# VHH binders against Protein SAR DEFICIENT 4 (SARD4), part 25

Target 1, 283 residues: Protein SAR DEFICIENT 4 (SARD4), of Arabidopsis thaliana (Mouse-ear cress) (q9fly0)
Amino acid sequence: QNYTVSSPSSLLLMPSWSSSSSLPYMGVKLVTYFPHNSSQNLPGIHGSYTLFSSTTGQTLATMDGTVLTLYRTSSVSGLGSKILARDDSQVLIMVGSGALAPHLIKSHLAAKPSLRRVIIWNRTPQRAQELAETLSKDPQHKEISFDSHDSLDQIIPLGDIISCATNSTVPLVKGEFLKPGTHLDLVGSFSHEMKECDDNAIQRGSVFVDNDTAMIEAGELAGAFERGVIKREDICGNLVELIKGDKEGRKSSTDITVFKSVGSGTVDLLTAQLVHETYLSRC
Key: E = the ipSAE of ESMFold2; O = the ipSAE of OpenDDE; V2 = 0.75 times the mean of E and O plus 0.25 times the DockQ between their complexes.

## First folded at step 22 (VHH)

Design z1a (framework vhh_7yz9_2; at its last look DockQ between E and O 0.13; V2 from the best seeds 0.00; counts 0 for: pae E 11.5 > 2, placed apart)
Fold by ESMFold2, look of step 22:
Structure z1a (fold): chain B 283 residues (1-283), chain A 121 residues (1-121)
Amino acid sequence: as target 1 above (283 residues)
Amino acid sequence: QWQLVESGGGLVQAGGSLRLSCTASGFTFSDYEMYWYRQTAGNEREWVAFIYSGGSTYYADSVKGRFTISRDNAKNTVYLQMNSLKPEDTAVYYCAADYSEGSDWLFYDYWGQGTPVTVSS
């Protein structure tokens, strides 16, 4: 549910609950979007998550919703690449160098231990360079080469896994540069205006989603359906179907796989539950 | 305090050329990605061109080969060179700036006031 506060600023309320007896919780993620904050050196997105008992209604916890979203989003992408990317993947291209980028990089590195090289691109090139330098100094990743590059088109053909987390309305990843066997992870486009790849990437790829709302919310997919590039029936499955084995993932080493995520309240609730239960065990 | 000011619009015959300028003040121009959009009466704004802070350029299909975006960071100015103009290019042209730093998830931080372009037969 999105409420305009003062254009272009908004307040988003994302409630979630479970009827499972093992998950006696409900919650709401509260998000504010204030895009003009960059002129004041403040983040444009702020969030919190409030967890309640679904049996009594009592407030159980309030936690930083921005951090929760970062971990949840990157974990979903990591699981997507674990299922869909080739096990012999060696090069990760990170498109975007914002707050999600280090989380996504770590999640993909964990999902595919064969990865040895990360190349970062960002619309502001210095930010990609700074992130690469920071990650290079992390002893957790001493076996990984981190670099930045100014030309996205030149590095896309090198990628075995390409992860995109931008707010772009311009199609950054061009499908003609994807090599056979690439896994394309699309995180940033969560509205109809946003688009991180072109129609060629969508047409060439076997497209999977985190949940079915991606087919109406993601600009790359909604737009591709409207333009006739692919049909909704051509979507190969969602993450739950892949985990349960109801749908087949990657079928060959030459297939291009595309995973588009937009998030879900169910994943937010499960993540918040884990954080809350971990906190209680420590307190 | 922050401002984008477009200039260079006007009336031109089909097949002619115009150069639009957009001068920025009140922010670190070299850190920003710069965009041109246009809007015809009764329609939504349409993306035209984009230039990254590192100089890479992208164009809408309708203007490829005819329009060129460029920037001069020393003058805090982005340009749109429009050649081989067609009557369907008639619109109000806007520049915009975007600062894409991670989970800020900002769309466009700044918009100009627009400069009208009319292309006559």
Scores: ipSAE 0.000, ipTM 0.197, lowest interface PAE 11.5, mean pLDDT 80
Fold by OpenDDE, look of step 22:
Structure z1a (fold): chain B 283 residues (1-283), chain A 121 residues (1-121)
Amino acid sequence: as target 1 above (283 residues)
Amino acid sequence: QWQLVESGGGLVQAGGSLRLSCTASGFTFSDYEMYWYRQTAGNEREWVAFIYSGGSTYYADSVKGRFTISRDNAKNTVYLQMNSLKPEDTAVYYCAADYSEGSDWLFYDYWGQGTPVTVSS
């Protein structure tokens, strides 16, 4: 729910809660929009997350909502790769080099230890190069080679895992260039107009979602349904079904798998739980 | 010191036109992708249009054919020409800049202060 505080400033509240003994928490993601901060050379958007006990109502923790979002989003993508990508995957293609990109890269590397090469592409080539150089200096990833490339079409066939984090309304990943066995991770689209891959990619792949809301919000899927490319019932499963084993993931080493993620308040809450309980365990 | 400053908003009758401007300072404008968003009270910020550093333009379906986004790198300015305006276009319009084509507007690098547009019936 969005509230106007003082025009043009606003507050977005995103609550979630659980009474389960395994998740006895309430949480609220707060996003403040204060555009006038630009006059003071300050960011106009701020994310905060507050965690409460669902048993007592006590405030348990406050944490950076923006950082929380980066970690929970990338973790979901990593989990998708863990389940759906081949265990012999060697090359990761990162499409986009924004704030989420380094987190996605780290998550995929953690999920698939067989990865040895990361190639980064961005509409602005300089940013891809900068990110690759930065990550190449990370002592935690000495065994990984980092590169950037100017042509996405040329590197797509090299990718065992392709992760996309862009706002593109023109399909960047072309299905015709996907090699058999590729896992395609889609994170960037948040409107019906936005789509990071073309219809061919959707047709060739077994499509999975983090949750069913993706079928409504994601341009790659909603548009595909409207265009008659695939049907809603052609979606192979969601993340929970995959985790539980209710739906089969990858069927063969030649399958193309597509994972579209849109996030949820529940995942925010789960992430906050992990952060809080981890902290307590160290005190 | 970075800044985005929107201008050109105001009151206009349905069917009318407005041209919004957003002037950037404090960063290399030509390297950034520029976005227009709009927001009404009680609702989420809605994407309207964006233009890449290379000049490619993209529009929300709700404004396609009516709005035109353009940029002048020499002036560090992005424009939004709004034609055939409708009451439903009433909102505060915001300019944003993103260097790396972020996956979420939450992670865009810079935002303006906004300019109000009111379309009367």
Scores: ipSAE 0.427, ipTM 0.763, lowest interface PAE 1.3, mean pLDDT 93
ESMFold2 (binder alone), look of step 22: mean pLDDT 80; pTM 0.812

Design z1b (framework vhh_7yz9_2; at its last look DockQ between E and O 0.05; V2 from the best seeds 0.00; counts 0 for: pae E 12.2 > 2, placed apart)
Fold by OpenDDE, look of step 22:
Structure z1b (fold): chain B 283 residues (1-283), chain A 121 residues (1-121)
Amino acid sequence: as target 1 above (283 residues)
Amino acid sequence: QWQLVESGGGLVQAGGSLRLSCTASGFTFSDYEMYWYRQTAGNEREWVASIYSGGSTTYADSVKGRFTISRDNAKNTVYLQMNSLKPEDTAVYYCAADYSEGSDWLFYDYWGQGTPVTVSS
């Protein structure tokens, strides 16, 4: 829910809650939009997250909502790779180099220890190069080689895992260049206009979603249904079904798997739980 | 000092036209993807139009054929020409810039302060 505080400044509230004994929390993500901050060379967007007890209503923790979003989003993608990507995956292609890209790369590397090479692509090549250089200096990834490349089409065939985090309305990942066994992670699209891969990629792949909202909000899927590329019933499963083992993931080493995620308030809450309980265990 | 400054908002009658401007400073404008968004109280920020560094454009269905996004790199400015305006176009319009064609509007590199547009019946 958005509220205008003082035009053009606004407040976005995103609450979530659970009465489950395994998740006895409430949470509210707050995002403030104060674009006028640009005049002071300050960020105009700020995210906060407050965690409450669903049992007592007490405030338990306050967290950076922006950082929380980056971690929960990338973690979901990482989990997707853990489940769906091949265990012998060696090359990660990162499509996009925005704020989420470093986190996605780290999550995928954690999920698939067999990865050894990361190639970053961005519409602005300089940003891809800068990110690659930055990550190459990270001691946590000393065994990983980082590169950037100007041509996405040329590197797509190299990817065992391809992770996309863009707002592109033009398909960037072409299905015709996907090699057998590729895992395609789609994170960037959140509207019908946005589309990070073409219909060929969707058609060739076994498609999974983090939650069913993806089938409504993600341009790659919603548009594919409308165009008759695939049917809603052709979706192979969601993340919960995969975790529980109710749905089969990768069936063969030659399968192409597609994982589209759009996020949810529940994942925010789960992430906040992890942060809070981890903190308690260490203090 | 990075900055985006929108201008050109105001009151206009239905069927009228308005031209918004967004001027950038403090960063290499030509390297950025530029976006127009709009927002009304109680609603999510809505994507309106995009113009890429190469000049290609995309539009929301609700504004196709009526709105035109353009950029002048020499002036570090992106424009939104709004024709055949409707009351439902009433909103605060925001300019955004992204160096990497961001994955989420929450993570765009730069945002402007917004300019209000009111379309009366």
Scores: ipSAE 0.009, ipTM 0.294, lowest interface PAE 10.2, mean pLDDT 90
Fold by ESMFold2, look of step 22:
Structure z1b (fold): chain B 283 residues (1-283), chain A 121 residues (1-121)
Amino acid sequence: as target 1 above (283 residues)
Amino acid sequence: QWQLVESGGGLVQAGGSLRLSCTASGFTFSDYEMYWYRQTAGNEREWVASIYSGGSTTYADSVKGRFTISRDNAKNTVYLQMNSLKPEDTAVYYCAADYSEGSDWLFYDYWGQGTPVTVSS
């Protein structure tokens, strides 16, 4: 649910629960959008997650919704790469250097240990350079080369895995520059006006989603359906179907795979449960 | 209601000058980092210049010394002064904005609709 507080400010409520006894929790992610906060040097988006016992209703924890979103989003993308990207992938292109970027990079590196080079592009090149420099100092990634580049078009043909986390309304990744065998990870768009790749990328790719809501909410997909570029039945599967083996993932080393994620309340709940249980184990 | 509107494009002779403007509405301009990009048919948008919220500027190698980016926060406007224009500068020029001052958990950016520039011999 989205509630307008005072235009253009809003409050979003994203509840989650399960009837399964193995998930004895329920919760709510609360998000506020206050774009005028920039006058006070504050972020425009704030989030919180509240976890409850589904047995008693008691409040178990409250936690930063931004942290949960970063972990959840990057974990889903990492799992997508683990299943769909080639095992011999060498080069990761990170499109965007915002808050999600370092988490996405780390998740893809964990998913495909063959990766050796990360090239970061951002609309503000200094931000990409700073992120590359920060990541280069991490001893856990000693064998990984981190660089930045000013021109996205020049680096896209190098990528084995391309991860996009922007809110662009202009297609950044052109399908014509994708080499055979590339995995394209699309994280950033959540409205019909937003898109990170063009129709050619969608048409050339075998398209998978994290959940079926992506077919409605993702601008790259909704727009492609409306223009007749692909049909809804052409979506190759969702993440649950891939994990269960009900749908086949990558079929050949030359396939282009596309994974679009929009998030789900179920993943939010599982992530919050993990954070809560990890905190208890450290006490 | 968030918009970036470019203006100032047109036809110009090689060696000439143009000044592009991009006016922002529906947001607090001074908190945004502003950019110019350009695009020729069939190609990816090429970064041209950036101006950060603190006033620092950076330029693509292809335009250094010829183009100057500036901003007027009171008018919510960013400018691109283009001097010594060459036929290869022919493109549609776009402005873009990216939020600064702290961290949102998601990356926001905005683009204008573009203003065409044609440089003839």
Scores: ipSAE 0.000, ipTM 0.208, lowest interface PAE 12.2, mean pLDDT 80
ESMFold2 (binder alone), look of step 22: mean pLDDT 83; pTM 0.839

Design z2 (framework vhh_6fv0_2; at its last look DockQ between E and O 0.49; V2 from the best seeds 0.00; counts 0 for: loop humanness VH .164 < .165, pae E 11.7 > 2)
Fold by ESMFold2, look of step 22:
Structure z2 (fold): chain B 283 residues (1-283), chain A 122 residues (1-122)
Amino acid sequence: as target 1 above (283 residues)
Amino acid sequence: QVQLQESGGGLVQPGGSLRLSCAASGFTFSDYEMYWVRQAPEKGLEWVSTIYSGGSSTYYKDSVKGRFTVSRDNAKNTLYLQMNSLKPEDAAQYYCAADYSEGSDWLFYDYRGQGTQVTVSS
């Protein structure tokens, strides 16, 4: 629900809850839009998430909307690779070194404990080098090799899992360079012009989505449908269907799997629950 | 204190030209990828162009290719957008933004300016 506070300012409320008795939570994502804030060097969009007990109504946690988005996005990608990537995956390629990159890396490492090497690429190579150096010094990952590389095309064939979080409008991952058995994780793109892989990657892969909105919003998919590269019926399933067992995931060790995420309110609730149970309740 | 300040907007006729500037301070400008992003009335935020920290790699939204040119002067901490052959569809509030990396959502730009208005009408 969107409420005009005073034009052009607004408040958006995005409630969520589980119908399951084993998930006794409900929550609301709160977003404010104050476009005149930019004249005061303040952000125009602010977000927060509040988690409640569905048993008592008690407020259990509040968290920054930016933090929730980082954890939500990376957790969805991690779950995708847990379900769809090969269990013997060794090499993770991280395409992009922005705010999401360290969270995505950590989520994929947690999802596939067999991973031992992470190679980071970024359009600005120094930024990839700095992230690799920072992660190399983290004692939690002392058994993981972190490197950067300035040629994406040369490292794509090395990757067992390739995660992309960019705003590129030029396809970065070329399907021709994907080896059999690769899992491709597509997080970027917020418009039809943005895409992180080419049509060959989409055509070669078994394509899964986090939710069906991705078929409308994701530039890699909407464009591929329009160009006739794949049909909407060729999408192999969404995340809920995979979790419930209604759709089969990876069928063989040589399949290429592609997972495209765009986010949903249900994932926001589960992510807030995870943050509360894992991090906030420990305090 | 981090600041991004856009200027150079205004009213222009279709086919006209404008040059936008973005003055940066409070961070190491030469280490950041810079972006132009725009928002038309009652529309969502739309990416327009990217220029990486060294200045030679530039990228553009398809609808502006050949008409817009992004550039930067790292010595002056200034980002520019030369807009030629302007169309009514280019009318928007234009923002500059800075980030170490390309993100999946404009919410993750490390810094964003206050914007400058471009209006295209007869």
Scores: ipSAE 0.000, ipTM 0.242, lowest interface PAE 11.7, mean pLDDT 79
Fold by OpenDDE, look of step 22:
Structure z2 (fold): chain B 283 residues (1-283), chain A 122 residues (1-122)
Amino acid sequence: as target 1 above (283 residues)
Amino acid sequence: QVQLQESGGGLVQPGGSLRLSCAASGFTFSDYEMYWVRQAPEKGLEWVSTIYSGGSSTYYKDSVKGRFTVSRDNAKNTLYLQMNSLKPEDAAQYYCAADYSEGSDWLFYDYRGQGTQVTVSS
């Protein structure tokens, strides 16, 4: 998947395809790493996505892969929240204020119209404050109160939905501060060293994943298995099973639900399909 | 103009040591979390170490724990990585990256340097 073009520059290819009549597409996510671009004051990392017809092989569309990733990632989290979070959820805690954070916030707000308050936390408090201020000025969110806070531990008990988008290797969300009924959305970790929540949070929650790869790649889960906190069979279901109704989601208003997502090429393809077909419908 | 410039890479024998530096300019260095990441040929970018803005909290990839030490001098706008007991598997292009907030993907670092090459060979 990764190719050295010219040291230190590289190309990452992430293909996916389907021959289904409902998804007759092929797609490739392309990520280029060109560190020397910094000398030209250019970004060194670029994402592109190319969509093809799986029936004819024709190139159908090219789109920004970075933007695509932001939308598909946040949409999956939103869907998780739609299914697993309480319908009377009022407070969203956003852990992290990076590029994904505003998209996640929008997705959760769309998924749960009962939300009225968003509190943002970031390791650097100023960034959280800036994001909160920016979003508070958005006319589309007039009914939503945006705040930032310096202490994550103090606001965790307030959260009905807690969404994490960090690469933290130290557990940020402590299970002991989760109130009953909380939905915990974990998006940031993609390695064994990364953990956005502690073992207590995993132990207290009903754990769901977007796909089974999360059990291998996500430090919160893989490490929990190794430490004997939970077993693989204790995972309650994946996103497809939840959508189909094959697995039960939230069982009571006091349940803590945990949703870990790591993404997939299939979701990239589905997102690209949506973008392409939406565009065509408007032409 | 934002700039991150890595230095200190080179060729060492297994068991040897190197000290990498990253000189930062064009932004408020002390406000950023700093990262070391590396990329070996035909491999993806991997995280190596993190040091937060205050400098008191450091974290490491498991495979480098006990061997690598990250530090920073905010007065000098410089990030360091002391690498001891180097192994062949440590050979890679090493990059420093800066992030004002925790990101969820390598694509979302605010700034990243050009890198310095580390080669480990007998």
Scores: ipSAE 0.024, ipTM 0.442, lowest interface PAE 4.5, mean pLDDT 91
ESMFold2 (binder alone), look of step 22: mean pLDDT 81; pTM 0.814

Design z3a (framework vhh_7z1x_3; at its last read DockQ between E and O 0.65; V2 from the best seeds 0.00; counts 0 for: pae E 12.1 > 2)
Fold by ESMFold2, fold request of step 32:
Structure z3a (fold): chain B 283 residues (1-283), chain A 122 residues (1-122)
Amino acid sequence: as target 1 above (283 residues)
Amino acid sequence: QVQLVETGGGLVQPGGSLRLSCTASGFTFSDYEMYWVRQAPGKGLEWLSGIYSGGSSTYYADSVKGRFTISRDNAKNTLYLQMNSLQPDDTAVYFCAADYSEGSDWLFYDYWGQGTQVTVSS
């Protein structure tokens, strides 16, 4: 529901709830749109998420909608690499230096404590350099080397974990440059035209998804099915199946694993629930 | 002061066409990726299309691919959206947006326009 506040500013209300009886919650994503904020060096869009009990109607929590999205997206990728990447991984390649990049890097570093080197590439090389410099100053990561590089093809063979968060419609990660044992994390996609890797990477890899809608929505996968590169039955599992042990993850140290995430409004609700329940939990 | 101003909205019948324009000022337009995003009544923002700063590389959401064409004229600081074969489901406020960081989703775009209404109704 969109409401004009004062032209051209508006307020959007986006309610969400689960049909599952195990999720006794409902929520509203509140979004404000203030285009004149550009003159104030503020974002034009602000988000908030309010969680309610579906049993009593009580307000349970409010949280920043942008922070929620950044946290849940990077946490999903981090969990993917925790399950699927080799435990002896040393080098992380970050492809893209947008808003998600520092969160993805942090999540992968937490997921695989063996990582010691992060190399950042971005279409605009200055942005990658700036991010590497910023991260180098973080005392939390004193033992981590952060660099930038202007040739993606030259650094892909170095990567044990490669994380991509771009809006690219041209494949950036070429499968021929992936070494055995690489974990490829694919986060960017808003259409079937968007693809961050080529068909060779998909064909060589054991492909996993965050949820089954990725097989319909992700350009790297939908296009690969359409071109006959792989079949839908070749998808090795989704994140829930991996966590429950219903599907095996990485089978050998030489396998290439590919994790494609697309996210969902359901993940937003579940993340808000987790944050709230963490505040309520008693040890 | 940064401004993005959309024009060209209005009422059309199903199957009709419209061309939207977005005029930019207050920043170096040619350095930015540009986007179109829409918001249907009672719904969230839906990303539609993007175009790289150089203008040759374009990409689209599946819902509009083949019907909508994004373009830019860096000399005029203007972004365009040609919309063909419009249907009632295309009724929305249409926004242009700019982002320097590249690779961000719409939550993180740097600058946004005020929007222009497109209504598809018989």
Scores: ipSAE 0.012, ipTM 0.471, lowest interface PAE 8.7, mean pLDDT 81
Fold by OpenDDE, fold request of step 32:
Structure z3a (fold): chain B 283 residues (1-283), chain A 122 residues (1-122)
Amino acid sequence: as target 1 above (283 residues)
Amino acid sequence: QVQLVETGGGLVQPGGSLRLSCTASGFTFSDYEMYWVRQAPGKGLEWLSGIYSGGSSTYYADSVKGRFTISRDNAKNTLYLQMNSLQPDDTAVYFCAADYSEGSDWLFYDYWGQGTQVTVSS
């Protein structure tokens, strides 16, 4: 729900809750929009997250909502890749060099220890190069080679895992360049018009989603349904079904798998739970 | 000091046109991908359009495609939005935003303007 505080400043509230004994929490993601902050060289957008007990209603913790979003988003992608990508994956292609990119790279390196090379692409090559250089200096990634490249089409065939975090309305990843066995991770689209891969990629792949909302909101999927490329029934499963073993993931080393994430309040809540309980365990 | 200042908003009748401008200062304008975003009363932010740093490519939300045109003049550090065939549903505060990383979610844009009010009413 959106609230106008003082035009043009606004507040967005995104609540989620659970009555399960395994997740006895409520949470609210708060996003404030204060464009006038630019005049003071301050960010205009701020994210906060407040965690409550669903049993007592007590406030348990407050967190940076933006940081929480970065971690939960990248973790879901990493988990998807953990399940669907080949265990012998060596090359990660990062499409986009925005705020999510370093988190997605780190989550994938954690999820797939077989990875040895990361190649970053961005529309402006300098952005990709800067990120690659920054990550190459990280002592936690000494065994990883970081590169950037100016042509996405040329590096797509090299990717065992391709992670995308862009707002492109023109498909960037072309299915014709995907090699057998590739896992395609799609994270960046936030509108119906945005699509990070073409219809060929969707047709060639076994498509999975983080949750069923992706079939409605994700441009890559909703558009594909409308165009008759694939049907809703062709979606192979969601993340929960994969985790539970209700749906089979990768069937062969030559399969192309596609994982589209759109996020959810539930994942925010789960992430906040993890952060809070981890903190308590260390006190 | 970083500033984005929107101008050109106002009251217009349905079917009318407006041209918004966003003037940037305090940063290298030509290095940033620029966007227009709006917020209608009681609604959330809606992404409308983006333009590459060099101005060679543009893209639009379906809600404004064919009616709105984004452009930029890097020499003048100015972003534009030509809005034609305006409808009451276009009533909103319109914001310009800058993204150095390019292609980011609007949650991660670097800079925002103060916004300009556009009201479409008979």
Scores: ipSAE 0.592, ipTM 0.835, lowest interface PAE 1.1, mean pLDDT 94
ESMFold2, look of step 22: ipSAE 0.000; ipTM 0.275
ESMFold2 (binder alone), look of step 22: mean pLDDT 85; pTM 0.867
OpenDDE, look of step 22: ipSAE 0.212; ipTM 0.648
ESMFold2, fold request of step 32: ipSAE 0.010, 0.000; ipTM 0.424, 0.412
ESMFold2 (binder alone), fold request of step 32: mean pLDDT 86, 86, 86; pTM 0.872, 0.873, 0.871
OpenDDE, fold request of step 32: ipSAE 0.519, 0.492; ipTM 0.803, 0.790
ESMFold2, last read: ipSAE 0.000, 0.000, 0.000; ipTM 0.265, 0.378, 0.263
ESMFold2 (binder alone), last read: mean pLDDT 86, 86, 86; pTM 0.873, 0.869, 0.872
OpenDDE, last read: ipSAE 0.577, 0.516, 0.508; ipTM 0.827, 0.801, 0.796

